VHH binders against StAR-related lipid transfer protein 7, mitochondrial (STARD7). Designs and how they scored, part 17

Target 1, 216 residues: StAR-related lipid transfer protein 7, mitochondrial (STARD7), of Homo sapiens (Human) (q9nqz5r112to327)
Amino acid sequence: FQSSGVQHHPPEPKAQTEGNEDSEGKEQRWEMVMDKKHFKLWRRPITGTHLYQYRVFGTYTDVTPRQFFNVQLDTEYRKKWDALVIKLEVIERDVVSGSEVLHWVTHFPYPMYSRDYVYVRRYSVDQENNMMVLVSRAVEHPSVPESPEFVRVRSYESQMVIRPHKSFDENGFDYLLTYSDNPQTVFPRYCVSWMVSSGMPDFLEKLHMATLKAKN
Short names: E, the ipSAE of ESMFold2; O, the ipSAE of OpenDDE; V2, 0.75 times the mean of E and O plus 0.25 times the DockQ between their complexes.

## First folded at step 10 (VHH)

Design a1 (from y1 with E103A D105A; framework vhh_5c3l_4; at its last look DockQ between E and O 0.08; V2 from the best seeds 0.00; counts 0 for: pae E 12.3 > 2, placed apart)
Fold by OpenDDE, look of step 10:
Structure a1 (fold): chain B 216 residues (1-216), chain A 126 residues (1-126)
Amino acid sequence: as target 1 above (216 residues)
Amino acid sequence: QVQLQESGGGLVQPGGSLRLSCAASGFTFSDYAMSWVRQAPGKGLEVVSDISYSGGSTTYADSVKGRFTISRDNAKNTLYLQMNSLKPEDTAVYYCARDYSPAWAKYLEELGMDVRGPGTQVTVSS
């Protein structure tokens, strides 16, 4: 009587169908991180990175859109009022498009090394939409190799939109600055401190003051 | 906080007239251009008319030109839209907006700052 040992085959582990959560790229919502008298600051995470994109909305009533816009275009004047600028030079200009390639070297808070940026800048007056636009984007340029003296910021985007209240030549406008960069450092989770450290609020204040000064 | 409140909408027959009003608060009304925009069923937002901060300049969509008149009373913080010779195609929710631009509005909307009024329904039907 040979007892046929029924080998109980252990149940095959049910393949957990990893639900492909369709990461529908839920456009991450802007989070307000600062509310100041003259501007508000938002941030949102950049998908796939530890970095944030920032957006500043502000209003000025004591300078014209054109004045504010022109001061931002004046690299020589910026060297006078922006103490963080180590170097700011136009290295190439396209006459047809009006685009410029700039090399910008800036101080960073101690103990961080100075950073340098190579970026293309474009500006336009959109008469149809009644706004001024200034856009910058990081680029590589053969005439500006990396230096051991500075940390190259390879990812940089900035967009300033200026919307007049009345006209380009009358006091009063709203502006929206959208900004992101990779300064090649790990910032603590509290990006507010970084923004303060990055000097963006200070920069905007200085820019405003510079505009006022230039007006007089 | 910017506040806009539309009124004056309703049901009218073709060829009829309505006058919309918008009460504005929470900002210096006289410093801003103002706009009327509308959204018809199944359509996107359309700018109907704009008026400069002083009221000295006005623009109109081609579809409403000669029929609609935008005006403002800065002392009352009120925007108006006189709509004459109304057509069924004018049926929409009408919104008051502070200097509405599609490009600019998109930026503000993302921040929750795109402040339009709740709108007023205009229905043109026989």
Scores: ipSAE 0.607, ipTM 0.798, lowest interface PAE 0.9, mean pLDDT 89
Fold by ESMFold2, look of step 10:
Structure a1 (fold): chain B 216 residues (1-216), chain A 126 residues (1-126)
Amino acid sequence: as target 1 above (216 residues)
Amino acid sequence: QVQLQESGGGLVQPGGSLRLSCAASGFTFSDYAMSWVRQAPGKGLEVVSDISYSGGSTTYADSVKGRFTISRDNAKNTLYLQMNSLKPEDTAVYYCARDYSPAWAKYLEELGMDVRGPGTQVTVSS
C-alpha cells in the first residue's frame, strides 16, 4: 500500500493538547448518530452537498482480526452475503504496487438507479505497528467506461484500520472505518436517512455474521 | 466485551478524601485517553477530568481544580481519581469513560466518550 494515491486528507485534529480533550467543536463537528452493542457511528456534513462523511468504531470479541480482514477481501464470498451487490469483480491486479482495481455495481434505494464504482484498493498487514489496513478510492479505468445502465460514482474513499487486542489469529479486535461517498447526483433526504437508519447498520451486522460463518 | 468497573466511592465528611479506581478490560487500555464523569442527583453528566493515553496530559473542570488528581496505571489497566477536600457539591455517581479515538488513529477528530460502567457513589455530607 502506497499513501501517495489518497484522494483526500484524513481529518486532522486541531486541538493544542489532544483531540479528546477539546470540548469546543472543530469545523463541522462530528455527530454521533448510532450507538449499538458492537459499534458506534458518527457523521459530519460534506461541504456543499447533502452527503456525509462517516466514521464507525467497532469491537468484536468472537472472531479474529485475520478472519475479519480476509472476509472483506473475498469478492466471491461478498456476493453471497451482500444482497445489494449486482456485480463485483477484480479488473486488474498490479503486483508491483500491490493494488487491485475493482468494478462494483450495487443497488440503491428506490427510485434511484443502481450505482457503479471503479476503485483501486490496497491492503496490508503491518506487523511492526500491529494493525491491518484496507483503503479504497475511486479511479478511472479504460476497461470500464461509463454505462447508461448505472450512475458512475466518481468520488469514493474508504479506510479501515483493524487493531488486534492480542494477535491477528486470536479472537478480539477494534476497527475504525472512515468512509465518504459522492454518488454524483442529488439525493432526496429520505435516501440520506436510509444510510443512517438501515444501510450502514445492516452492512456492519451482515459483515460480522459473514465473518463468523467464514472462519477464515 | 468492553468493560469499565468503578470502585472506591462511599460516604465521607466534608473536607475528606476518597480515591476512585476504574478497572478496564476488553480493549487495549494504553491506546485510549480516559475521563472521569459525574452525575449529581437530578442533574446531567459533567466531565470532571481527562487524561491522555500516556498520562502525560491532564485537564480538570474548574470546580475540582487543585482538589482532584487523575492518574492511570497502564500496566494494571486502571484509571484513578484522587479526590481531596471534598465538598457536599461533589456528591454524585462517578463514572469512568474512554475516548472513542484510540492513539493509533491520531489524525482523527475527537468522537466523544464511552460511558459504560455502573459508576460508584460518592456522598459528601455532614
Scores: ipSAE 0.000, ipTM 0.268, lowest interface PAE 12.3, mean pLDDT 78
ESMFold2 (binder alone), look of step 10: mean pLDDT 80; pTM 0.811

Design a2 (from y1 with D50A; framework vhh_5c3l_4; at its last look DockQ between E and O 0.47; V2 from the best seeds 0.53)
Fold by ESMFold2, look of step 10:
Structure a2 (fold): chain B 216 residues (1-216), chain A 126 residues (1-126)
Amino acid sequence: as target 1 above (216 residues)
Amino acid sequence: QVQLQESGGGLVQPGGSLRLSCAASGFTFSDYAMSWVRQAPGKGLEVVSAISYSGGSTTYADSVKGRFTISRDNAKNTLYLQMNSLKPEDTAVYYCARDYSPEWDKYLEELGMDVRGPGTQVTVSS
């Protein structure tokens, strides 16, 4: 369990609020757009676009933080439970930094073409600060050139912080997910509506169910 | 939804004692570690003490160890701080918080979520 001397230097996630101001210099505010049993969803506009950054605060009491963390890292299992995944492969792993580069190809709502992402991820368990962190962002990688089959997403960021209620191996935790991307669409309002109505809630629900099943 | 309400502050002479209480509601209190944090005039937030969800583990800032005692009553959803041998440097607003973390709490505050109570003033006059 967490002991004395809690470190006050949490993992250093990217600042998600910097540079997101309107023309008068005022920071864009988070707007709640969904309040569900297991999570709340907010969004805020990305300046100069029709797109949003999203933030989720969620709570589960029937799975452990470690199970939730591990299910998100397991790319082979993700392909089994996430029917939207066409391809998900680790391209490269840097043993010095612990970073991994992945290629992710996913269905998008009809009639939009499937999208692909090349992203670096990093993850850690910080016992001293009582949290687990997963971060990802879009990168370029010479082994994965763009393909005419898919629309390459060039702007993608994801950060999840997980805080146990008790311990990493007992049921119960809160999490905070911050997410944005640019899906490269001429239908930005359709994508925004879909994200709130289906995309995010369906993903979170399926992730929870997948975590429960992996608990066995 | 989460509500924390501190009480028990006041004016006390050096060497005196106070007992702070924090009433919690809107969440399952017994599932969370709890913290007392304080803000002295012109200073940032300082973690004074923390206690595990069960009460089985406690921590203290060096400046208060041996003088302050944190405790909790999970049946009453209440957190306590017994403050003995008070010094002028203990003068601050004292806040009750869930498992305090500066970065985590900042993210929640940006969403309009309450991460601390309104606080209770402790003044130790010399």
Scores: ipSAE 0.573, ipTM 0.790, lowest interface PAE 1.5, mean pLDDT 86
Fold by OpenDDE, look of step 10:
Structure a2 (fold): chain B 216 residues (1-216), chain A 126 residues (1-126)
Amino acid sequence: as target 1 above (216 residues)
Amino acid sequence: QVQLQESGGGLVQPGGSLRLSCAASGFTFSDYAMSWVRQAPGKGLEVVSAISYSGGSTTYADSVKGRFTISRDNAKNTLYLQMNSLKPEDTAVYYCARDYSPEWDKYLEELGMDVRGPGTQVTVSS
């Protein structure tokens, strides 16, 4: 009568479902990632994505709000000072709203392919609130199909608000730029670093210089 | 970093007077319009008064018009609010701000930037 010793297998440790309590809609806080002389850069993660939204706060005292605003509207001039621009064209204009559809092709850091953007741009001068606003948002346009030559960026949003210190035509203003895009790549850490460290800051510096040059 | 520090608040009887001061630093004070805003218990922020960068222009909320006077000394980087004929309804925390704009300042606050001082309590009570 061999007593078969029933080996009591110890109960498998209940996988503590660490309740991802992080689901509460806590508006993710902005993290400062850069502090330069003329501007600061923040980022925050976009919920449900691996992407970030960026925000820049900057101040200039040597150019007017209007000058700075106008340079950004001048696509032909941008082609001259922005070396990353491969193509920048207004493909449609709405005369009623003042909205423009643009096709923008830009270099990306090697080895990444160039990206193209199709976006609507709108600008306004809000005299009541003493600010200028520039808004861009990605759109689809039948006249600009995707090309195998470029990676289409389908998600793009940019908003710049310019607030004068004194007036639109006197030197000195603050600006706030909020920006997000999906460049359709998993950016290696080094690419993310590039956007943060070089891309946006360099653009803003060049924009400032372009504004100064245009003033003269 | 922008620094604003209010002072001069206190307890006063109805009909009394106070003079608030705001010391500003960390920016070119003379380049900015300045504002006084207040927050009463259970209420939102209200712009009380504003003054242009040069002091040449001033605005007032209807509720304080004729009673309050905003002024500035750019050489001292100081903003002032003379409050006369105080009423119980004027009871609030008073803040000094650079050209206060809710639409603008909300973004700065989200970034953790100081847009106003810590405030000074004004209490008008019999």
Scores: ipSAE 0.535, ipTM 0.768, lowest interface PAE 0.9, mean pLDDT 89
ESMFold2 (binder alone), look of step 10: mean pLDDT 80; pTM 0.816

Design a3 (from y1 with E109K; framework vhh_5c3l_4; at its last look DockQ between E and O 0.87; V2 from the best seeds 0.64)
Fold by OpenDDE, look of step 10:
Structure a3 (fold): chain B 216 residues (1-216), chain A 126 residues (1-126)
Amino acid sequence: as target 1 above (216 residues)
Amino acid sequence: QVQLQESGGGLVQPGGSLRLSCAASGFTFSDYAMSWVRQAPGKGLEVVSDISYSGGSTTYADSVKGRFTISRDNAKNTLYLQMNSLKPEDTAVYYCARDYSPEWDKYLKELGMDVRGPGTQVTVSS
């Protein structure tokens, strides 16, 4: 009468379903990365990516909102003051909406290849809310195919809000620029540093100087 | 850094009066329009009154028109709100803000920039 030893199989450890509670959309906080005399720069990570969104808050007191706004709309003038511009052209204009499609080719830091952007831009003057808005967003356009000469940036967003201190035609305003793009490369840390330390700040400084020059 | 500090709130009976003050620092006060906004319990922020940078122009919410007066002293960096004929419906936290816009305030708040003071409580009750 051989006693069949009932091997008590130890209970399988209950897989603790670690409730991925982390899905609460923790609004990623803006991190200040630069504090300059005329502007501050923040960044925040873009969820699910290795990319950052940037935001600049700045103030000028020596130019008018309208002047600053108009200089940004003048693509021909930008070609004169922005040395990084290889090409900047309006390829399409919608008369009804005032929207424009632009092809922008720009130098990148060596050894990176130049990048080209195809984007739609819109602008508005909101008198009710006392602000000017400039918005750009990457688009595809059949008249601007990709070129082997340049790396196409397919993800690009820019929004600038200009808030006058007094009026659109009197000196003094605050502005908020929000910017993100995917340059289709993993930026070495030094390139990220460049964008933060030199790229955006230099652009804004040049834009300011260009505005001052245009006024005179 | 923009600093705004409200004062002058309190408890008053219906029909009473209060004068709020806001001390401003950290920016050129005379270059900016200023606003009083309020938040009643369970309600959103409401613009009460605006005043231009020079004080030459003022606006009021319909609910306070004829009862409240906004003014400023640019030499003292101070904003004022004279509140007369107070009603229970005026009960709220009152905030001084630099050129308040909901959209603009949202952007600045995300950056940790203070565009309004901590507020002062106004309670109108019999």
Scores: ipSAE 0.558, ipTM 0.794, lowest interface PAE 1.0, mean pLDDT 89
Fold by ESMFold2, look of step 10:
Structure a3 (fold): chain B 216 residues (1-216), chain A 126 residues (1-126)
Amino acid sequence: as target 1 above (216 residues)
Amino acid sequence: QVQLQESGGGLVQPGGSLRLSCAASGFTFSDYAMSWVRQAPGKGLEVVSDISYSGGSTTYADSVKGRFTISRDNAKNTLYLQMNSLKPEDTAVYYCARDYSPEWDKYLKELGMDVRGPGTQVTVSS
């Protein structure tokens, strides 16, 4: 899922694709990098790269799990509260599984190229196990070929699990977000620093505020 | 920081009784479902019983139904397990856990976030 919909990447004249190793070759430990009132943030290196996978454990007590779940799925509302979105459209929808393919284009300051993502997402409410799940991953889709206007992000994964304290329709829940992204930057250390200092924290704050506004 | 502390374990003869307690702090106890989870020697974790945040709904493993009773006192931030008609196969470390599921526990353990207490030993010896 697009838990970090606002991409905070340093200005770059040229993005290069770095090599990718099979992540199953070595499991590395999680390092806590932020511990705030509403959430904790960890990271671990992605094998064969200079990038990290991120994990967030967070708690909100002033919105319901269903409100939080629905705000993340609502692409039209996302375009209202996320000013960096250039395009966010559902390309294909499978009504049986609830899977959707989306095209997401995010604005970067001139002269940097905007980035675009093609990803499949799936979401479910599991009443038996008392949780809601949102998952996303980068895919290729014939209706959205690469364009010279944008830098295509090819490695993107997101998973969020939401567990209500009481019920899906009463305030209070915990969530666990796991996220990784390869924006193809030539300054990966700078991008990693921005993700921790502002990228993830700012996204989570904006998502919370957007959920509060949708509640009323 | 979530803090859970079990007590009330010990050595008992078959057919005996014990009452386990779990003191909770560092979170709003009355907002969370709670569980008793046990680990017998050389075995994995088994969910013994669950109780909803209000205490209005409970579940039990088949092996303990009719013998064990889970309860909670939200005014005292305390979870209980009354264990009657104890058998040698009930010998285990018993853990108090917040909002337990096997996968949730796995994910949080990887992060060093253990939402279980250190456990209390129950030994039923013939």
Scores: ipSAE 0.559, ipTM 0.799, lowest interface PAE 1.7, mean pLDDT 84
ESMFold2 (binder alone), look of step 10: mean pLDDT 80; pTM 0.814

Design a4 (framework vhh_gefurulimab; at its last look DockQ between E and O 0.02; V2 from the best seeds 0.00; counts 0 for: pae O 6.4 > 2, placed apart)
Fold by ESMFold2, look of step 10:
Structure a4 (fold): chain B 216 residues (1-216), chain A 125 residues (1-125)
Amino acid sequence: as target 1 above (216 residues)
Amino acid sequence: EVQLVESGGGLVKPGGSLRLSCAASGFTFSDYAAAWFRQAPGKEREFVSAISYGGSTTYADSVKGRFTISRDNAKNSLYLQMNSLRAEDTAVYYCARDYSPEWDKYLEELGMDVWGQGTLVTVSS
């Protein structure tokens, strides 16, 4: 069952370090949060916070890697299948580097205020290494100052690597997603754990369904 | 397979010099940007320098004027010449490949899809 496609981003969490050390220099352990049929989810603490970095390893055999890649890049299609999106637009494009800056505004569950993100993304298809890559990071942009309507998320990073089982245009691939976010909440650690246990699985299911339904 | 292998680390006295090398294999090195990062004990990994496929260079402020990045596409190699070394330069140095030919100032570390295992540089009396 286990995929062997991810070289940089092992699907298994690393062992906790032996011996008592102060927090400085101690390797934080990846903890498995979910082990479901189509994906595994890990997390590890971000030092000095109640927040986590997340890692997802997933496999699909019923869609192509190109379909999966393109669905994630298509902002107009995202607005059709993701009912939480209030606004999603490209603010700036740099064709030379392949970078785009986006403004994303999304509902959060009651009673939380809606959040907005300003982030740069870059994506490519690496034919020689048989992979597709999507990366994103929060940035500041003068065209999108903070607004009292929304809670600005200032710390956000993600990286996804997609590896086909055969080719980019045949069904079957593995992916590895690494993600961290600071949604600026005052809710207790219990609420953060609840959002992870419900929020991520629901998003991944909707993304899969959107990919299956995508045509042209 | 795609691989980056650093070499040239070691113990050096303050004020000394050291040249790091990074050998690339399994891909067309000349098509990609590449970078050096470092991680000091107890610190997060930080950007040191990058070079785009066309030779355009960028440096962190802390090393500008002391370090020089270069590449030799015929040898599939990336270099970091480190001069006027200081104790605060002590770190594990990593070579990294950008997934694209152009360095992206917004993404820095996040834009790197292949990493070496690192080489230790110690600057001490």
Scores: ipSAE 0.378, ipTM 0.708, lowest interface PAE 2.9, mean pLDDT 82
Fold by OpenDDE, look of step 10:
Structure a4 (fold): chain B 216 residues (1-216), chain A 125 residues (1-125)
Amino acid sequence: as target 1 above (216 residues)
Amino acid sequence: EVQLVESGGGLVKPGGSLRLSCAASGFTFSDYAAAWFRQAPGKEREFVSAISYGGSTTYADSVKGRFTISRDNAKNSLYLQMNSLRAEDTAVYYCARDYSPEWDKYLEELGMDVWGQGTLVTVSS
């Protein structure tokens, strides 16, 4: 009666799932990702998402705050200088608040489909604080249903503050642009590449040039 | 390692002057906006002054005309020249990598991502 000694294999050490407790609400730090002549680009992860929020801190000395501000409000002029624009229209205006609803369709880098945005924008000139503010956010609008031709971007936010060095009508200002959107694509680690090629930095350079051109 | 180190604090008489320094390491200060904050005993931390990336300066009303913020890119340092000091200026002064607080009135706060340890300024007769 040979007692077959059942070798109790010691229980495999439970892989301590090191709970990445680092999920505490530590405000994710901004990372500088681009250094250009007139501006710097920062990004930070949006908590719970694979997306980033971007901030551009820039300065110009060769155009006025008002010029720079006005060019951004001129949707018709933007259609002339921004080649990525397929469509840009004001679809609604609120006279009381000054808010506008816009439909914006834009090219994306190949092979990506074009995207369309429906957003409300508001602007203000704060003379007391010597600032100009432009704010945009995505909205739904019954007059602009989704189209199979374009990918609707449902999450979009843009905020720009312009701070004159001297005055609204003298050359020189700083600006801070905060930007986030969900283009409904998984960008590999190269989100920066997309931002550089079709994103905000290129837009800002073009905007600057457009402003210079409009001044002359 | 990214860090800021304040210096230059001390005891000064009312009406006196003091110059604070903030030395940056691990990054280039000129690439960022910077600000000075202060915290008096028993009070909340408050904004003192900021310098933007472009070199624009802003000041709290309480220090306007008395304090001057400046940056030396060669030394990778931020400075706060404080003149006509008052007893109410007594506080621990902090430098930070930040944007102008005025911008945050309309935008989501960037938040200061780098702070110094602070330097104590005591204004007393």
Scores: ipSAE 0.016, ipTM 0.375, lowest interface PAE 6.4, mean pLDDT 85
ESMFold2 (binder alone), look of step 10: mean pLDDT 83; pTM 0.850

Design a5 (framework vhh_8h63_2; at its last look DockQ between E and O 0.02; V2 from the best seeds 0.00; counts 0 for: pae E 8.4 > 2, placed apart)
Fold by OpenDDE, look of step 10:
Structure a5 (fold): chain B 216 residues (1-216), chain A 125 residues (1-125)
Amino acid sequence: as target 1 above (216 residues)
Amino acid sequence: ELQLVESGGGLVQAGGSLTVSCAASGFTFSDYAMGWSRQAPGKERELVAGISYGGSTYYADTVKGRFTISRDNAKNTLYLQMNSLKPEDTAMYYCARDYSPEWDKYLEELGMDVWGQGTQVTVSG
């Protein structure tokens, strides 16, 4: 009667289910980083990156929403007033949606190389809600391969909403621009410097001036 | 400490008027868009009105023409003038610091980041 010694295999250590502490994704708060006469600049860190998303809240009283909107759509006019533009071309247009693919090459502050963007642009006029919207997002396009001459910016997003104070054709509106990109550079810790270097404040000022000068 | 304190709620008869106020403290009031939301029993919180830092206004369709949002930056106070009140307007009204809500419908929703405790508005039909 050989007593088969039931080797009690020690209980496998209960895998401590590391409670996925739901990192309550503390909605990273927007912080104001710049206060200008016509706009305020805010930034928010992009989770998982060293990049920031930016928001510009601006207001103008001396131009119409339509003028401001139209100037932004006019790529040929932009080439005239935006000295940083090396190239700006519509590569493709979808006639149904009105979406456009653009190739944009721009100077960057010295000593950085010029950057090029391939992005889709869409715009809409919401008459019911009295708003205009411009949206851009980086895309790949087979007709615009990367060039060794420029650094391709692969991550780019821009959204602008224009809200008239009165109407599209009367002076006065607020706008919100939300912007993010990865220019493939190390961002300084102080974002104001980066924003100045990125030319966004200058761009907006130039855009305003261009709008004022536009014979629309 | 960031604080919003609503006041002015109460009982009002249908067709009546009421103004609710929100006192802001702990931040630069003039730098922010502000808004009013309301929550009725058993319903979700809804945006009622918003005002940008630049003075652009938004209204929900349900209150357009009846409600007026305004701000006094010198007093750090947000107002909601409610006219022609209806029983359907009965709700807890909340003041919030926000980016203009009308923007967010086209953008990533950030939500309102500072809320008051609310003021009860009851409209008796």
Scores: ipSAE 0.011, ipTM 0.353, lowest interface PAE 7.2, mean pLDDT 84
Fold by ESMFold2, look of step 10:
Structure a5 (fold): chain B 216 residues (1-216), chain A 125 residues (1-125)
Amino acid sequence: as target 1 above (216 residues)
Amino acid sequence: ELQLVESGGGLVQAGGSLTVSCAASGFTFSDYAMGWSRQAPGKERELVAGISYGGSTYYADTVKGRFTISRDNAKNTLYLQMNSLKPEDTAMYYCARDYSPEWDKYLEELGMDVWGQGTQVTVSG
């Protein structure tokens, strides 16, 4: 999974807060922007842009953590329930790490061009710490060069941690999702507003419904 | 109580060597991939080296051939041997645990869920 002459910048550490305050002398803080029955949504500005990092805390009592985990990994099922998907293909699997590289092409609200992502994902069930983890990060891959048809998202990352209320196979869990946009990606301010009002909430609701339908 | 404690940092002259170590407690050390990251003032944190539970290693291009990561599972300790140190190696060095047994070269720090407080390494001209 190496690209000749291309360096991947490491993501910011997720478990440690670096103590840099803004121009007002205070730490950047998470602002809650949505509080729904099944999830809460926060955001935090990305310095020097009009973009945000997002964090979702969600809880469900009607599906199992394993069902929720597996539905997110099943690319063929995603194409059936997510009408925004244009393409979603596994490009390569790294046998050493178990990571997969995917190409994801998705609609964006008119009049914006559709966007595409080339990303690696990795997932695991951590029995010792009683959690399931899904992580992903934008990468470059020689088999998927940029195309003028789509706007390539060149840097993003996401992490979801799922913690069961009881076991992985009984109903009930909490999850924490953190998602960051590419700081160099051009999103007009109306697309940022759309993300909060429709994009993220609609995705999370559809994911929950898809998980319910996958249940016996 | 999950804990990573780094030690062994200090001031060293350019061209010198230094070993930093990381003592792990509160979890089964041998089941996890581990790594070292560093952050210089005003710069983004960067992954320096990673090691899978089975001993497979990764190094950033900027340190390859000069640094060696290793682990001692009997002592629950992670090491970074740094040779041929340069002033640009000056940074706070952090020990980190990946949530999984295998380190992934594409995900680097994204999978790290436990961090130490860091140990300062300063390389003077």
Scores: ipSAE 0.012, ipTM 0.419, lowest interface PAE 8.4, mean pLDDT 80
ESMFold2 (binder alone), look of step 10: mean pLDDT 82; pTM 0.835

